# Designs tried in a protein design chat: VHH binders against q9xw16. Part 84

Target 1, 132 residues: q9xw16
Amino acid sequence: MSGWNAYIDTMTAAAPSIKRCAIVGAADGSVWARTEADNVFKASEEELKTFVALFNDVTQVPAKGADIEGVHYVVPRTEESLIFGKKENTGFFAVKTKSAVLIAVYEGPNEVAAQVRKAVESMQTYLNNAGY
Below, E stands for the ipSAE of ESMFold2; O stands for the ipSAE of OpenDDE; V2 stands for 0.75 times the mean of E and O plus 0.25 times the DockQ between their complexes.

## First folded at step 6 (VHH)

Design s51 (framework vhh_6fv0_2; at its last look DockQ between E and O 0.61; V2 from the best seeds 0.00; counts 0 for: pae E 3.6 > 2)
Fold by OpenDDE, look of step 8:
Structure s51 (fold): chain B 132 residues (1-132), chain A 119 residues (1-119)
Amino acid sequence: as target 1 above (132 residues)
Amino acid sequence: QVQLQESGGGLVQPGGSLRLSCAASGFTFSDYWMYWVRQAPEKGLEWVSTINTGGGDTYYKDSVKGRFTVSRDNAKNTLYLQMNSLKPEDAAQYYCAKGDLPPYGSDYRGQGTQVTVSS
């Protein structure tokens, strides 16, 4: 494992409702690390390439939603470096750093969303401060 | 250059305790998240715990929650892992690592310290 794998484990530990997560390159969607074993993050290379490109113009994302792991999510709103989606009792948070996109897919009621967001944003803040 | 040196390992009985230390140098210790990893015989490297720069946020592998406590002393450039209620499955080589890596780079780790749990 690498430090990026430790970051994956850290985020998963920070929010138990996170089922799968990944750290990918912001430029091309290349996977730097992801959850594995029983909770493998399954997004394809092409999907991730498309996904990270959403950050080029986040204002358009609510109109069309976002796809992760072959699942289409409704995106209520976006922020400059934040895209989040919902589908039934599942959702995702994606945050962009200087060079990466952190994606966390979670399962649970709406109340768990705040903890998931906090987990990924804490990591986002650290990575940005570290130059990544 | 970045240097990490673990210590404090040893042989303990089940239910016993150990306190690991990690001496850091060659970088601004207080600027980096730090984490512990371990490798048991015939197993891969696994994450154990993470601590943020200020020490206010700590994270743990499920199997060690409530038993292990990570902490840091930034003035001493030292990372700690208090391990209580040790189990045989905790036996491993323990490493500290710096949370700053290139996209496809490897962790900076020390030589590790051996923890053995046996009756």
Scores: ipSAE 0.788, ipTM 0.897, lowest interface PAE 0.6, mean pLDDT 93
Fold by ESMFold2, look of step 8:
Structure s51 (fold): chain B 132 residues (1-132), chain A 119 residues (1-119)
Amino acid sequence: as target 1 above (132 residues)
Amino acid sequence: QVQLQESGGGLVQPGGSLRLSCAASGFTFSDYWMYWVRQAPEKGLEWVSTINTGGGDTYYKDSVKGRFTVSRDNAKNTLYLQMNSLKPEDAAQYYCAKGDLPPYGSDYRGQGTQVTVSS
């Protein structure tokens, strides 16, 4: 729908295994940009508010897991600004910038996860350097 | 004030080539990802290509990959799009844009430059 949402298009082009992604506000989970059309990112405002709050203490996330789009993921690994979630043949990477959380939901074996992580971290680095 | 000015559009035959330029001022060009979007009559804006700050990473929509090449010259504050093997479906107004996010402002784009493919 939106031609000015080029950051979403850039991430999906960088890692073909990404099926849905979004950029949301870190404070409240408000959607700034997301995949639309055939691969709409469907998460409620309440779910996104809960999700971004996980970054307030990532060390507690592996014990609880994480929910996005109504799907519960096990979280085998976190880093200060990164949450990796996994369920069967799907997963997500989420990274936090100063003002935003970038979420990418992908499909495929763990061997493709590195490409997804790199795509999301490239955007994270850019936004942080730009003051976002 | 951010200013972007596209140029280099025109009329070409199918299979022809054009090189678009985007002159940038009013911001530190080398600090920003830049991108090209296009709009055909009665259509929404369509993302075409993105380039990172240094120019080492480039990204394309599938339908233009292999035919279009985005580049930048940070010393001249200029973004380029080399368009080869043009097809009728590439006809559109082309805009360059400085990356930004909706909550912190609107994406900045120029007036655009028209690309017309004869058919």
Scores: ipSAE 0.328, ipTM 0.715, lowest interface PAE 3.6, mean pLDDT 86
Fold by ESMFold2-Fast, scan of step 6:
Structure s51 (fold): chain B 132 residues (1-132), chain A 119 residues (1-119)
Amino acid sequence: as target 1 above (132 residues)
Amino acid sequence: QVQLQESGGGLVQPGGSLRLSCAASGFTFSDYWMYWVRQAPEKGLEWVSTINTGGGDTYYKDSVKGRFTVSRDNAKNTLYLQMNSLKPEDAAQYYCAKGDLPPYGSDYRGQGTQVTVSS
């Protein structure tokens, strides 16, 4: 087992409504760990490289939206290290650390989104403090 | 260097209990999340539980929720796993691990402690 898989497991345990998630390199979108089997995170390396580049200038994202796993999400606004989006009953939160981008795709009502955001931001804080 | 030493495993009947311990040294224990992983015969490593630096936030594999409790004593540099209502499916070698896990792997787990569940 990859060491990074334990972080995926921790995030999904913290927010059970996360359907798929991944930890990828901030510079190139290379996958460090992702959910697998029935919940496989299906984004290609090239799609992830494009996605992580959005963090170079988050102010451009609301005008264009964001693509994850071939699905186009409306991004209503962004924060400095946070991109989040919605498409009907699904959504995502993505946060950038020094070396990584954490992406969590969830399904459910608005109350679920708060738990997913908390889980992703908690991991972001831990990884930043660990130098990642 | 990082050293982790597990203990407390053994043979129990289904429904029994065991308490595992992990003695940590070579790093500032209170600065790291810690976790338990296990490996059953002829299977890969499975994540079991995670605990944050202060011990206030804990996370569990779905199949062990309500039965296992992870805790830590930062003054003693020790991680614990209380296992109740043990099932045959819980039989495995159990390892503790430091939470920061490098992406290109150094030795981050101990020798493990064996848990066997049978009548």
Scores: ipSAE 0.149, ipTM 0.566, lowest interface PAE 5.3, mean pLDDT 84
ESMFold2 (binder alone), look of step 8: mean pLDDT 83; pTM 0.845

Design s52 (framework vhh_6fv0_2; at its last look DockQ between E and O 0.55; V2 from the best seeds 0.00; counts 0 for: pae E 4.0 > 2)
Fold by ESMFold2-Fast, scan of step 6:
Structure s52 (fold): chain B 132 residues (1-132), chain A 119 residues (1-119)
Amino acid sequence: as target 1 above (132 residues)
Amino acid sequence: QVQLQESGGGLVQPGGSLRLSCAASGFTFSDYWMYWVRQAPEKGLEWVSTINTGGGETYYKDSVKGRFTVSRDNAKNTLYLQMNSLKPEDAAQYYCAKGDLPPYGSDYRGQGTQVTVSS
């Protein structure tokens, strides 16, 4: 068990519509923590390495979309440290910090998406301020 | 050096209350989120509660929600956990943790304070 699990627990408590989430290394996509058991985050190491590399040039992402857990998401736009996508009733928010990428997969309408984004961005701010 | 010192544990009957304290030193307490975690005999570390820098945002493990209240006094560099309606399942060694990484690591926790729930 890693200490990073406390951050996973905090995010899921803040936004219960999060179905699965992970904290991964920004440089290599290595998993620091993820949801487990019935809520296991299923992305492969190869997929995560590809995903975190998207943050090297987020302007390319809307043209190609993004793959998480074998699901292809449409990415309507990006911000410098934010990639988000939607596929029917599921979506994700991913934010980059100095050392990490936080990924949260949720299910539900646009109203729950706002809550998920807020939870992920709050954690991003906290980790950046802590030097991570 | 970072130091965290927990206190306030003890023996309590089911339905009873305890207030835990965590005295922090060696860092700017008001700049960090703080956590309460616990470890029951023969179990792993379990997250209990989180509080943000200003105390306005709090989060809880589902099984303690409505019974436990986390708070902080930044002027005193102290974190608190008010535990009401205690259950046998709450018996554990309780630790506070700084928002640094890893929060469960030995470098980020004190010796903890023991909570026992029995008649």
Scores: ipSAE 0.114, ipTM 0.544, lowest interface PAE 6.1, mean pLDDT 85
Fold by ESMFold2, look of step 8:
Structure s52 (fold): chain B 132 residues (1-132), chain A 119 residues (1-119)
Amino acid sequence: as target 1 above (132 residues)
Amino acid sequence: QVQLQESGGGLVQPGGSLRLSCAASGFTFSDYWMYWVRQAPEKGLEWVSTINTGGGETYYKDSVKGRFTVSRDNAKNTLYLQMNSLKPEDAAQYYCAKGDLPPYGSDYRGQGTQVTVSS
């Protein structure tokens, strides 16, 4: 029931450097859609609940970092509805909508990070306009 | 009251073309990204393409890229899929879709339209 993953497939097509991604409920971290099969997004329900709560005060996140899929990321930047995490040659962008959080985990240099951010922000805008 | 109605399917030989249409009503069509998905009996539901609200950004499953073109006419509330160079692997029931995510419901789609590709 969590969906036929068209939203996930759209984001990975928009930014091929995305290796795993998910759309989760902002209130509880419940998985609405995620990458599956060999690229399963593997965050636990408890981890996702903690992760989405970071958006309650993004200003504290750079000091703490963020964990997703059991991986700890340094968070060099946040914005009101965006968290950017880095670990070695990988990273994530997470953006919050009215009722969801989009999480995209990618690999590659800084040039692909902008593409990943653009893909998740485009979906963020759409979901907000659609009431999500 | 979301309604989606697909049409334009049929029987075609490998290498042939079909143009699918999707008539939409019950929502503000121009405010939503639209999707084509397909279902073959053995493989389940599969995403095919996505188009943004204005039609300027389109996305495709790798196996159809370069052969399929999604488009929309917001004045007519209609979504299209031009399918060229059809292969036996493309045979499926095709649906247009407007998805709701889990806390608000399941995907909206019509009855679908059958595409059959035979030699």
Scores: ipSAE 0.262, ipTM 0.671, lowest interface PAE 4.0, mean pLDDT 85
Fold by OpenDDE, look of step 8:
Structure s52 (fold): chain B 132 residues (1-132), chain A 119 residues (1-119)
Amino acid sequence: as target 1 above (132 residues)
Amino acid sequence: QVQLQESGGGLVQPGGSLRLSCAASGFTFSDYWMYWVRQAPEKGLEWVSTINTGGGETYYKDSVKGRFTVSRDNAKNTLYLQMNSLKPEDAAQYYCAKGDLPPYGSDYRGQGTQVTVSS
């Protein structure tokens, strides 16, 4: 177990609706840590490389959506360091730090989204303050 | 150098309580989220709890929620884990841990303190 794994567990504890979660390198999409066992985060290397590149121009993402784990999500809007998507009763939040992208895939009604966002943004804030 | 020293473990009966402490040195304690992990015999290392820098946010493994409480005293560079209503499945070596941020992504842990739960 590394510190990154502990952060994965922390985020999933912060928002029970999170089903799968990953911390990846912002530059190349390399997986630093992810949920495992029954809730394995299954995005491929190529997919993650493409995904993290979305942050290079977030303004274009709503027009084309985003793919995670082979699932296509509608992206209503984006922020500079935030991409979130929805598909039926599922969705994701992805936040970018200086060096990482935190991805949380959740399941539940719209009401759970706020808690998921808070979980990943809390981690984002910590990492940014630490310089990463 | 980073140093973490756990203490407070011991033998208790089911339903008993223990309070673990972790003395930290060699780094700015208040700048880091801290967490507890444990390793039971023949099991892998598992996450138990995390606390943010100021102590205002705490997170727990589902199996320990309502029973364990993590806290910290930044003035004393000390991390705590209050363990109540202990169960046999809580028996493990408990470690205090600090994350090591990129590029390595590793963590620092102490030598641990043994918690045994037996009637």
Scores: ipSAE 0.818, ipTM 0.907, lowest interface PAE 0.6, mean pLDDT 94
ESMFold2 (binder alone), look of step 8: mean pLDDT 83; pTM 0.853

Design s53 (framework vhh_6fv0_2)
Fold by ESMFold2-Fast, scan of step 6:
Structure s53 (fold): chain B 132 residues (1-132), chain A 119 residues (1-119)
Amino acid sequence: as target 1 above (132 residues)
Amino acid sequence: QVQLQESGGGLVQPGGSLRLSCAASGFTFSDYWMYWVRQAPEKGLEWVSTINTGGGYTYYKDSVKGRFTVSRDNAKNTLYLQMNSLKPEDAAQYYCAKGDLPPYGSDYRGQGTQVTVSS
């Protein structure tokens, strides 16, 4: 396990409805850590490079949506460092830190989504404070 | 410069208890989340537990919930793992690690302490 896998494990322990997640480089989408085995995060490097570039101008994202693991998500709105989307009973939250993007894919209703958002934003705060 | 020194491992019977300690130096301990990981023979590293800077929030691997308790003493720069109701599958080398993790496969782990569970 890489060092970054401990953060993946911490997020999934805090919000068990996270089905897959990853921490990737903000500049290039390179994978630092991701869920594995039965919960492997399956996005390609090309898709992740495209995805992290969305943070260059989040105001454009609601018009076109976002693709993660080959699934197209409707993005209802964005915030400065947050992109989130929904497709039926699945969704994601992605947050940008100084040098990383955290992506968590979950399944469940709005109550579940709130827990996932809290876990991802808590990790975002920690990483920013640690200089990442 | 970062140094982590684990202790407290040993041989215990199933159902027994051990308390692991991790003495930290070379960094401001109270500024960092800390965590415990373990590695059993012929297996990969497994995350076990995480504790935040103040010790108010803890997280555990499902298989150890209710049996293990992580805590810290920031005045002594020491991290602890209380392990109760030990099972054979808990046998492993246990490491503490600093929460300021680098990308791609490196961390600031200590040398570890061996836990053996045998009847």
Scores: ipSAE 0.006, ipTM 0.316, lowest interface PAE 10.9, mean pLDDT 82

Design s54 (framework vhh_6fv0_2)
Fold by ESMFold2-Fast, scan of step 6:
Structure s54 (fold): chain B 132 residues (1-132), chain A 119 residues (1-119)
Amino acid sequence: as target 1 above (132 residues)
Amino acid sequence: QVQLQESGGGLVQPGGSLRLSCAASGFTFSDYWMYWVRQAPEKGLEWVSTINTGGGITYYKDSVKGRFTVSRDNAKNTLYLQMNSLKPEDAAQYYCAKGDLPPYGSDYRGQGTQVTVSS
């Protein structure tokens, strides 16, 4: 087990509707940890570099949406350190910390989205407090 | 530097209980989230439980939910894992881990404590 995989396990335990997730570097989208095997997070290095750059100006994201794992998501709105999107029965929450971006892809109706958001925001708070 | 010392393991029958302890030193224990991880015979390390700094937020591996309870005593720099209704699948070396710096390595874990479940 890598050190960062403990955080992946913690997030997925907190919100069982999370199907795939990753922790990536905020500067370059480099993967620090991700879900593996049957739940492998499938984004390419180029896609992740493009995705983390969205946090440089989140106000532009609702007009164009966001791509994760080759899937185009509608982004209804953003907050300073939060991008979230929806496509049919699938959605995501992505939050930025000082050094990282946490991405969680979930499956289910809007009712489960609140649990997923809480899980990623809890981890965001912890990592920010730890200096990441 | 950072030192973690696990204890409380042993041999129990299926359905039995054990309480593990982890004595921490060399860092400000109350400032860090803590983890329990285990390594079963012929398997890799697997995460078991997480507890936040104040002890009010806990997370568990699905297979141990309702059976295991993690807690901490910041005044004593000690982490605990109460294990009830133990199953043969829970047999493993159990380690506590400091949850602030990757990668997980021997520098952030003690020698562990062995849990055996057998009839």
Scores: ipSAE 0.007, ipTM 0.316, lowest interface PAE 10.3, mean pLDDT 82

Design s55 (framework vhh_6fv0_2)
Fold by ESMFold2-Fast, scan of step 6:
Structure s55 (fold): chain B 132 residues (1-132), chain A 119 residues (1-119)
Amino acid sequence: as target 1 above (132 residues)
Amino acid sequence: QVQLQESGGGLVQPGGSLRLSCAASGFTFSDYWMYWVRQAPEKGLEWVSTINTGGDSTYYKDSVKGRFTVSRDNAKNTLYLQMNSLKPEDAAQYYCAKGDLPPYGSDYRGQGTQVTVSS
Protein backbone atom coordinates (compact mmCIF):
# COMPACT_ATOMS: atom_id res chain seq x y z
CA MET B 1 0.00 0.00 0.00
CA SER B 2 1.22 3.45 -0.92
CA GLY B 3 1.89 5.85 1.93
CA TRP B 4 0.11 8.52 -0.14
CA ASN B 5 -3.21 6.68 0.32
CA ALA B 6 -3.39 8.04 3.89
CA TYR B 7 -3.62 11.56 2.41
CA ILE B 8 -6.45 10.51 0.09
CA ASP B 9 -8.26 9.07 3.13
CA THR B 10 -7.68 12.28 5.10
CA MET B 11 -9.10 14.50 2.32
CA THR B 12 -12.20 12.33 1.79
CA ALA B 13 -12.84 12.19 5.56
CA ALA B 14 -12.52 16.01 5.79
CA ALA B 15 -15.03 16.51 2.96
CA PRO B 16 -17.38 13.52 2.51
CA SER B 17 -18.84 15.13 -0.65
CA ILE B 18 -15.60 14.37 -2.49
CA LYS B 19 -16.58 11.60 -4.91
CA ARG B 20 -13.13 10.95 -6.40
CA CYS B 21 -9.67 12.35 -5.82
CA ALA B 22 -6.03 11.90 -6.66
CA ILE B 23 -2.53 13.06 -5.84
CA VAL B 24 -0.36 13.30 -8.94
CA GLY B 25 3.15 14.46 -9.78
CA ALA B 26 3.33 18.15 -10.73
CA ALA B 27 5.97 17.56 -13.42
CA ASP B 28 4.33 14.71 -15.33
CA GLY B 29 0.88 13.95 -13.91
CA SER B 30 1.98 10.49 -12.72
CA VAL B 31 -0.48 9.07 -10.19
CA TRP B 32 0.92 8.76 -6.65
CA ALA B 33 -2.45 7.79 -5.15
CA ARG B 34 -6.13 7.93 -6.12
CA THR B 35 -9.53 6.69 -5.01
CA GLU B 36 -10.22 3.15 -6.33
CA ALA B 37 -13.02 0.60 -6.92
CA ASP B 38 -16.51 2.18 -7.03
CA ASN B 39 -14.94 5.64 -6.58
CA VAL B 40 -12.08 5.20 -9.04
CA PHE B 41 -10.58 8.43 -10.36
CA LYS B 42 -10.78 7.78 -14.11
CA ALA B 43 -8.43 10.31 -15.69
CA SER B 44 -5.99 8.88 -18.26
CA GLU B 45 -2.23 9.42 -18.11
CA GLU B 46 -2.44 11.70 -21.17
CA GLU B 47 -5.24 13.78 -19.64
CA LEU B 48 -3.36 14.18 -16.35
CA LYS B 49 -0.16 15.23 -18.15
CA THR B 50 -2.19 17.88 -19.98
CA PHE B 51 -3.97 18.94 -16.78
CA VAL B 52 -0.85 19.49 -14.64
CA ALA B 53 0.68 21.53 -17.47
CA LEU B 54 -2.15 24.05 -16.95
CA PHE B 55 -0.34 25.18 -13.78
CA ASN B 56 2.52 26.50 -15.97
CA ASP B 57 0.20 29.41 -16.91
CA VAL B 58 -3.06 29.41 -14.94
CA THR B 59 -4.14 32.76 -16.46
CA GLN B 60 -5.00 31.00 -19.76
CA VAL B 61 -7.33 28.44 -18.13
CA PRO B 62 -10.57 30.48 -17.69
CA ALA B 63 -10.71 31.15 -21.45
CA LYS B 64 -10.47 27.43 -22.32
CA GLY B 65 -11.77 25.50 -19.33
CA ALA B 66 -10.28 22.22 -18.10
CA ASP B 67 -10.88 18.53 -18.74
CA ILE B 68 -10.93 15.94 -15.95
CA GLU B 69 -12.14 12.35 -16.42
CA GLY B 70 -13.34 13.24 -19.93
CA VAL B 71 -15.61 15.97 -18.55
CA HIS B 72 -15.13 19.57 -19.70
CA TYR B 73 -15.44 22.04 -16.82
CA VAL B 74 -15.96 25.81 -16.93
CA VAL B 75 -13.19 27.47 -14.92
CA PRO B 76 -14.49 30.87 -13.78
CA ARG B 77 -11.12 32.09 -12.45
CA THR B 78 -7.78 30.82 -11.14
CA GLU B 79 -5.30 31.70 -8.42
CA GLU B 80 -1.52 31.15 -8.59
CA SER B 81 -1.73 27.51 -7.41
CA LEU B 82 -5.47 26.81 -7.62
CA ILE B 83 -7.69 25.75 -10.52
CA PHE B 84 -11.35 25.01 -9.85
CA GLY B 85 -14.25 24.26 -12.12
CA LYS B 86 -17.97 23.66 -12.22
CA LYS B 87 -20.33 21.75 -14.50
CA GLU B 88 -23.94 21.54 -13.32
CA ASN B 89 -23.97 19.66 -9.98
CA THR B 90 -20.34 18.49 -10.37
CA GLY B 91 -17.17 20.41 -9.62
CA PHE B 92 -13.48 20.08 -8.81
CA PHE B 93 -10.69 21.77 -6.91
CA ALA B 94 -7.07 21.25 -7.93
CA VAL B 95 -4.14 22.73 -6.04
CA LYS B 96 -0.43 22.64 -6.82
CA THR B 97 2.33 22.12 -4.24
CA LYS B 98 6.09 22.09 -4.86
CA SER B 99 6.02 18.52 -6.25
CA ALA B 100 2.37 17.45 -6.45
CA VAL B 101 -1.09 18.38 -7.70
CA LEU B 102 -4.09 17.41 -5.55
CA ILE B 103 -7.36 16.94 -7.46
CA ALA B 104 -10.75 16.47 -5.80
CA VAL B 105 -13.99 15.93 -7.73
CA TYR B 106 -17.20 16.52 -5.80
CA GLU B 107 -20.96 16.70 -6.30
CA GLY B 108 -23.31 19.11 -4.58
CA PRO B 109 -24.20 22.77 -3.97
CA ASN B 110 -21.96 25.74 -3.04
CA GLU B 111 -21.87 24.79 0.68
CA VAL B 112 -20.27 21.49 -0.32
CA ALA B 113 -17.77 23.26 -2.57
CA ALA B 114 -16.56 25.40 0.35
CA GLN B 115 -15.87 22.28 2.46
CA VAL B 116 -13.98 20.59 -0.39
CA ARG B 117 -11.87 23.69 -1.03
CA LYS B 118 -10.94 23.87 2.66
CA ALA B 119 -9.88 20.21 2.68
CA VAL B 120 -7.63 20.46 -0.40
CA GLU B 121 -6.08 23.79 0.67
CA SER B 122 -5.31 22.40 4.14
CA MET B 123 -3.54 19.44 2.56
CA GLN B 124 -1.72 21.75 0.12
CA THR B 125 -0.38 23.80 3.06
CA TYR B 126 0.74 20.69 4.92
CA LEU B 127 2.52 19.16 1.90
CA ASN B 128 4.29 22.43 1.04
CA ASN B 129 5.53 22.71 4.63
CA ALA B 130 6.74 19.08 4.43
CA GLY B 131 8.76 19.94 1.33
CA TYR B 132 6.43 18.43 -1.26
CA GLN A 1 16.20 9.69 15.84
CA VAL A 2 12.43 9.59 15.53
CA GLN A 3 10.70 7.47 18.17
CA LEU A 4 6.99 6.83 18.70
CA GLN A 5 5.80 4.70 21.62
CA GLU A 6 2.16 3.64 21.89
CA SER A 7 0.43 2.46 25.07
CA GLY A 8 -3.05 2.00 26.56
CA GLY A 9 -4.25 -1.03 24.63
CA GLY A 10 -5.84 -4.05 26.25
CA LEU A 11 -8.81 -6.40 26.37
CA VAL A 12 -12.28 -4.86 26.70
CA GLN A 13 -15.81 -6.09 26.26
CA PRO A 14 -18.04 -4.70 23.48
CA GLY A 15 -19.26 -1.24 24.51
CA GLY A 16 -16.15 -0.60 26.60
CA SER A 17 -13.65 2.24 26.40
CA LEU A 18 -9.86 2.60 26.10
CA ARG A 19 -7.56 5.61 25.84
CA LEU A 20 -4.44 5.15 23.72
CA SER A 21 -1.35 7.34 24.12
CA CYS A 22 1.60 7.92 21.83
CA ALA A 23 4.79 9.43 23.28
CA ALA A 24 6.87 11.12 20.59
CA SER A 25 10.56 12.03 20.68
CA GLY A 26 13.39 12.87 18.30
CA PHE A 27 11.53 15.56 16.33
CA THR A 28 9.61 18.80 16.86
CA PHE A 29 6.21 17.22 17.58
CA SER A 30 4.28 20.51 17.28
CA ASP A 31 5.42 20.94 13.64
CA TYR A 32 3.74 17.76 12.33
CA TRP A 33 0.29 16.42 11.65
CA MET A 34 -0.16 13.04 13.38
CA TYR A 35 -2.07 9.91 12.43
CA TRP A 36 -3.61 6.89 14.06
CA VAL A 37 -3.68 3.76 11.87
CA ARG A 38 -4.60 0.17 12.72
CA GLN A 39 -4.07 -3.34 11.38
CA ALA A 40 -6.35 -6.32 12.03
CA PRO A 41 -4.92 -9.83 11.47
CA GLU A 42 -6.40 -10.40 7.99
CA LYS A 43 -6.39 -6.78 6.77
CA GLY A 44 -3.85 -4.22 5.66
CA LEU A 45 -3.17 -0.97 7.45
CA GLU A 46 -6.31 1.14 7.84
CA TRP A 47 -6.27 4.85 8.46
CA VAL A 48 -8.29 5.74 11.58
CA SER A 49 -7.76 9.43 12.41
CA THR A 50 -5.73 12.54 11.63
CA ILE A 51 -5.01 15.63 13.73
CA ASN A 52 -3.38 18.86 12.56
CA THR A 53 -0.46 20.64 14.26
CA GLY A 54 -2.64 22.80 16.52
CA GLY A 55 -5.17 20.11 17.42
CA ASP A 56 -8.07 22.23 16.16
CA SER A 57 -8.82 20.12 13.07
CA THR A 58 -9.53 16.39 13.35
CA TYR A 59 -10.62 13.79 10.80
CA TYR A 60 -11.98 10.27 11.23
CA LYS A 61 -12.73 7.07 9.38
CA ASP A 62 -16.51 6.91 8.90
CA SER A 63 -16.97 3.76 11.04
CA VAL A 64 -15.38 5.42 14.12
CA LYS A 65 -17.02 8.89 13.91
CA GLY A 66 -18.83 9.78 17.12
CA ARG A 67 -17.04 7.01 19.03
CA PHE A 68 -13.34 7.95 18.76
CA THR A 69 -11.72 11.30 19.61
CA VAL A 70 -8.15 12.18 18.69
CA SER A 71 -6.30 14.88 20.61
CA ARG A 72 -2.75 16.06 21.28
CA ASP A 73 -0.73 17.80 23.98
CA ASN A 74 2.13 19.61 22.27
CA ALA A 75 3.70 20.61 25.60
CA LYS A 76 4.03 16.90 26.48
CA ASN A 77 4.78 15.63 22.94
CA THR A 78 1.87 13.19 23.30
CA LEU A 79 -0.91 12.08 20.94
CA TYR A 80 -4.12 10.47 22.27
CA LEU A 81 -7.01 8.40 20.93
CA GLN A 82 -10.08 8.11 23.17
CA MET A 83 -12.09 5.08 22.04
CA ASN A 84 -15.67 4.70 23.30
CA SER A 85 -18.41 2.19 22.46
CA LEU A 86 -15.82 -0.29 21.18
CA LYS A 87 -17.02 -2.94 18.72
CA PRO A 88 -15.49 -6.30 17.78
CA GLU A 89 -14.47 -4.80 14.40
CA ASP A 90 -12.24 -2.28 16.22
CA ALA A 91 -9.91 -5.09 17.40
CA ALA A 92 -6.48 -4.43 15.89
CA GLN A 93 -2.91 -3.38 16.53
CA TYR A 94 -3.02 0.44 16.76
CA TYR A 95 -0.11 2.62 15.62
CA CYS A 96 0.58 6.32 15.76
CA ALA A 97 2.39 7.79 12.79
CA LYS A 98 4.30 10.99 12.09
CA GLY A 99 2.78 13.02 9.23
CA ASP A 100 5.86 12.89 7.01
CA LEU A 101 5.44 11.17 3.66
CA PRO A 102 5.16 8.24 3.43
CA PRO A 103 3.23 8.01 6.73
CA TYR A 104 3.46 4.21 7.05
CA GLY A 105 7.25 3.92 6.89
CA SER A 106 8.98 2.16 9.80
CA ASP A 107 10.78 5.41 10.73
CA TYR A 108 7.42 7.19 11.03
CA ARG A 109 5.32 4.56 12.82
CA GLY A 110 5.58 3.23 16.38
CA GLN A 111 5.64 -0.41 17.52
CA GLY A 112 1.90 -0.37 18.26
CA THR A 113 -0.47 -1.30 21.06
CA GLN A 114 -2.93 -4.21 20.84
CA VAL A 115 -6.68 -3.66 21.24
CA THR A 116 -8.84 -6.77 21.72
CA VAL A 117 -12.62 -6.60 21.96
CA SER A 118 -14.32 -9.79 23.16
CA SER A 119 -16.49 -11.17 25.89
Scores: ipSAE 0.014, ipTM 0.428, lowest interface PAE 7.9, mean pLDDT 83

Design s56 (framework vhh_6fv0_2)
Fold by ESMFold2-Fast, scan of step 6:
Structure s56 (fold): chain B 132 residues (1-132), chain A 119 residues (1-119)
Amino acid sequence: as target 1 above (132 residues)
Amino acid sequence: QVQLQESGGGLVQPGGSLRLSCAASGFTFSDYWMYWVRQAPEKGLEWVSTINTGGESTYYKDSVKGRFTVSRDNAKNTLYLQMNSLKPEDAAQYYCAKGDLPPYGSDYRGQGTQVTVSS
């Protein structure tokens, strides 16, 4: 979406190793903005609805893992507002704000993952402070 | 600096048991969730278990439930993994990891301890 695309651009500028990302509604998984074209975030509406519902009871997620873009990720731990996963050389970080969930998919080594996490958490703080 | 040192691995027969330990230093151990992860030859890194700060909440990979038990001793800054009824599929390098760092990568986990399961 027009206004929300600026936040996608901010996140990808902060962590260039983000391959694909999206901002979706926390209540229903509706896409507010996502990367497009060569970096299109490919998750279906049904998958996103299932994914955001994981934040309703994060304690179940480490046992089952999480699915993003048809890929099953191991989720070793969750926090109230954070789910992250890893599969080989790919991974994701997802954070919940008051009304949104931010999802970033990356590729690269552990140092890159730490950078992606910080970018996502910085945006989470910004959006929460903005009332989102 | 954060340091994690795993021990307790070895060669064991199928059906055998091992107890792994992870000695932590350089941070307030009792403030962090901890993980066990493993990597088998020619396979990717697999999450095995998670334990919360106080040890009241534990999570396990489905294939190890009922056989593995994670625990911690905050007074000793030590994490444990009790492994019973070991299978050949459990053979791997085992690592512990601090909960606020990604578990996947050499710099954010210890050097590991090798578990071999064979007759």
Scores: ipSAE 0.005, ipTM 0.158, lowest interface PAE 14.8, mean pLDDT 81

Design s57 (framework vhh_6fv0_2)
Fold by ESMFold2-Fast, scan of step 6:
Structure s57 (fold): chain B 132 residues (1-132), chain A 119 residues (1-119)
Amino acid sequence: as target 1 above (132 residues)
Amino acid sequence: QVQLQESGGGLVQPGGSLRLSCAASGFTFSDYWMYWVRQAPEKGLEWVSTINTSGGSTYYKDSVKGRFTVSRDNAKNTLYLQMNSLKPEDAAQYYCAKGDLPPYGSDYRGQGTQVTVSS
């Protein structure tokens, strides 16, 4: 087990509405850690490589949407280091750090989404401060 | 040189309480997130709780949420874990860990303090 799994545990503890999440390399989408077992994050290597490349030009994303775990999400807008999407009762937040992309998939209404966003942004801040 | 010294463990009955302490030295304690982790006999290391630099944000393993409370005193370089409503499943060696990446690194973990829950 890698040390990175502790960060997955920290994020899921902060927002119980997170169903699945992962920390992947910003350059190539390689998985550093992800939720496992009954809530395994099921994104292919090819999908993750495509997804992290979206951070090279986030302005293009709202026109096309984003795919995570084979699910197409509508992306209403982006910020420089943040992509988020919604599809009915399911959504995601993804943030980029210096070296990583954190992806959290959640289920629930907009009130739940705000809590998930805070958890992901808190981890983003911590990792950036740690040099990642 | 980083040193972490845990204390406060012991034998308690199910439903009982214990308060663990971790005395830190050799680094600027207030600059680091801190962790509590535990290891039961024949089992792997398990994350229990996280606290940020100010103590304003805390996070817990689902199975201990509502029963355990982590806190810190930056003036005393001390981390605490208040454990209430203890269960047999909580019996383990408890360690504090400095919040460097990756967490659980042996270099960032103290000697530990043993918690036994006897039914």
Scores: ipSAE 0.006, ipTM 0.273, lowest interface PAE 10.1, mean pLDDT 82

Design s58 (framework vhh_6fv0_2)
Fold by ESMFold2-Fast, scan of step 6:
Structure s58 (fold): chain B 132 residues (1-132), chain A 119 residues (1-119)
Amino acid sequence: as target 1 above (132 residues)
Amino acid sequence: QVQLQESGGGLVQPGGSLRLSCAASGFTFSDYWMYWVRQAPEKGLEWVSVINTGGGSTYYKDSVKGRFTVSRDNAKNTLYLQMNSLKPEDAAQYYCAKGDLPPYGSDYRGQGTQVTVSS
């Protein structure tokens, strides 16, 4: 049992519209924790390594989009440490901390997206302040 | 040195209430998120509730939502868990934990406080 699992649980409690999420290493995309069982986060090691590398230059991401769990998302815009994408009724928010990338995939209308973003950004702030 | 001392556990009937307290010392309490975690016999540790530094954001495991309320008093360096409508499944040793990652510190941070729910 990874200590990081409690943060997965915390995020999903704060935003129940999160269907799958993970905390991965910013340098290599290694999985530190992810949702399991019925909500297992399905991303290969190679896909995650490619995804975290997008944070090296987020300004290029809207032109290309982003792939998570084999799904290609349109990325309308990015912020310095935030990539978010949309594909019909599915979307994601990914934020980078000093050492980690938090990825949350959600389903639902744009109103629930705001709650998911808030949960992910709150965790990002906490982890950065804790030195992660 | 970090010290956490839990209290307030006891025997209660189903439907009853208990309030747990955690007295913290050895660190700047107001700088940390705090956790309540529990361990039932032959089960692993599980988080129950999380509270942010200022107390304005709280999170709960689904099984306790609406029944448990976490709060904190930063002036007293104390964390609280108000437990209402207690069920037999809530019987466990309860621990508080400093929100450093990982959130599950050593069980040795405190002895915990035992909650028993039976008639």
Scores: ipSAE 0.006, ipTM 0.217, lowest interface PAE 9.9, mean pLDDT 82

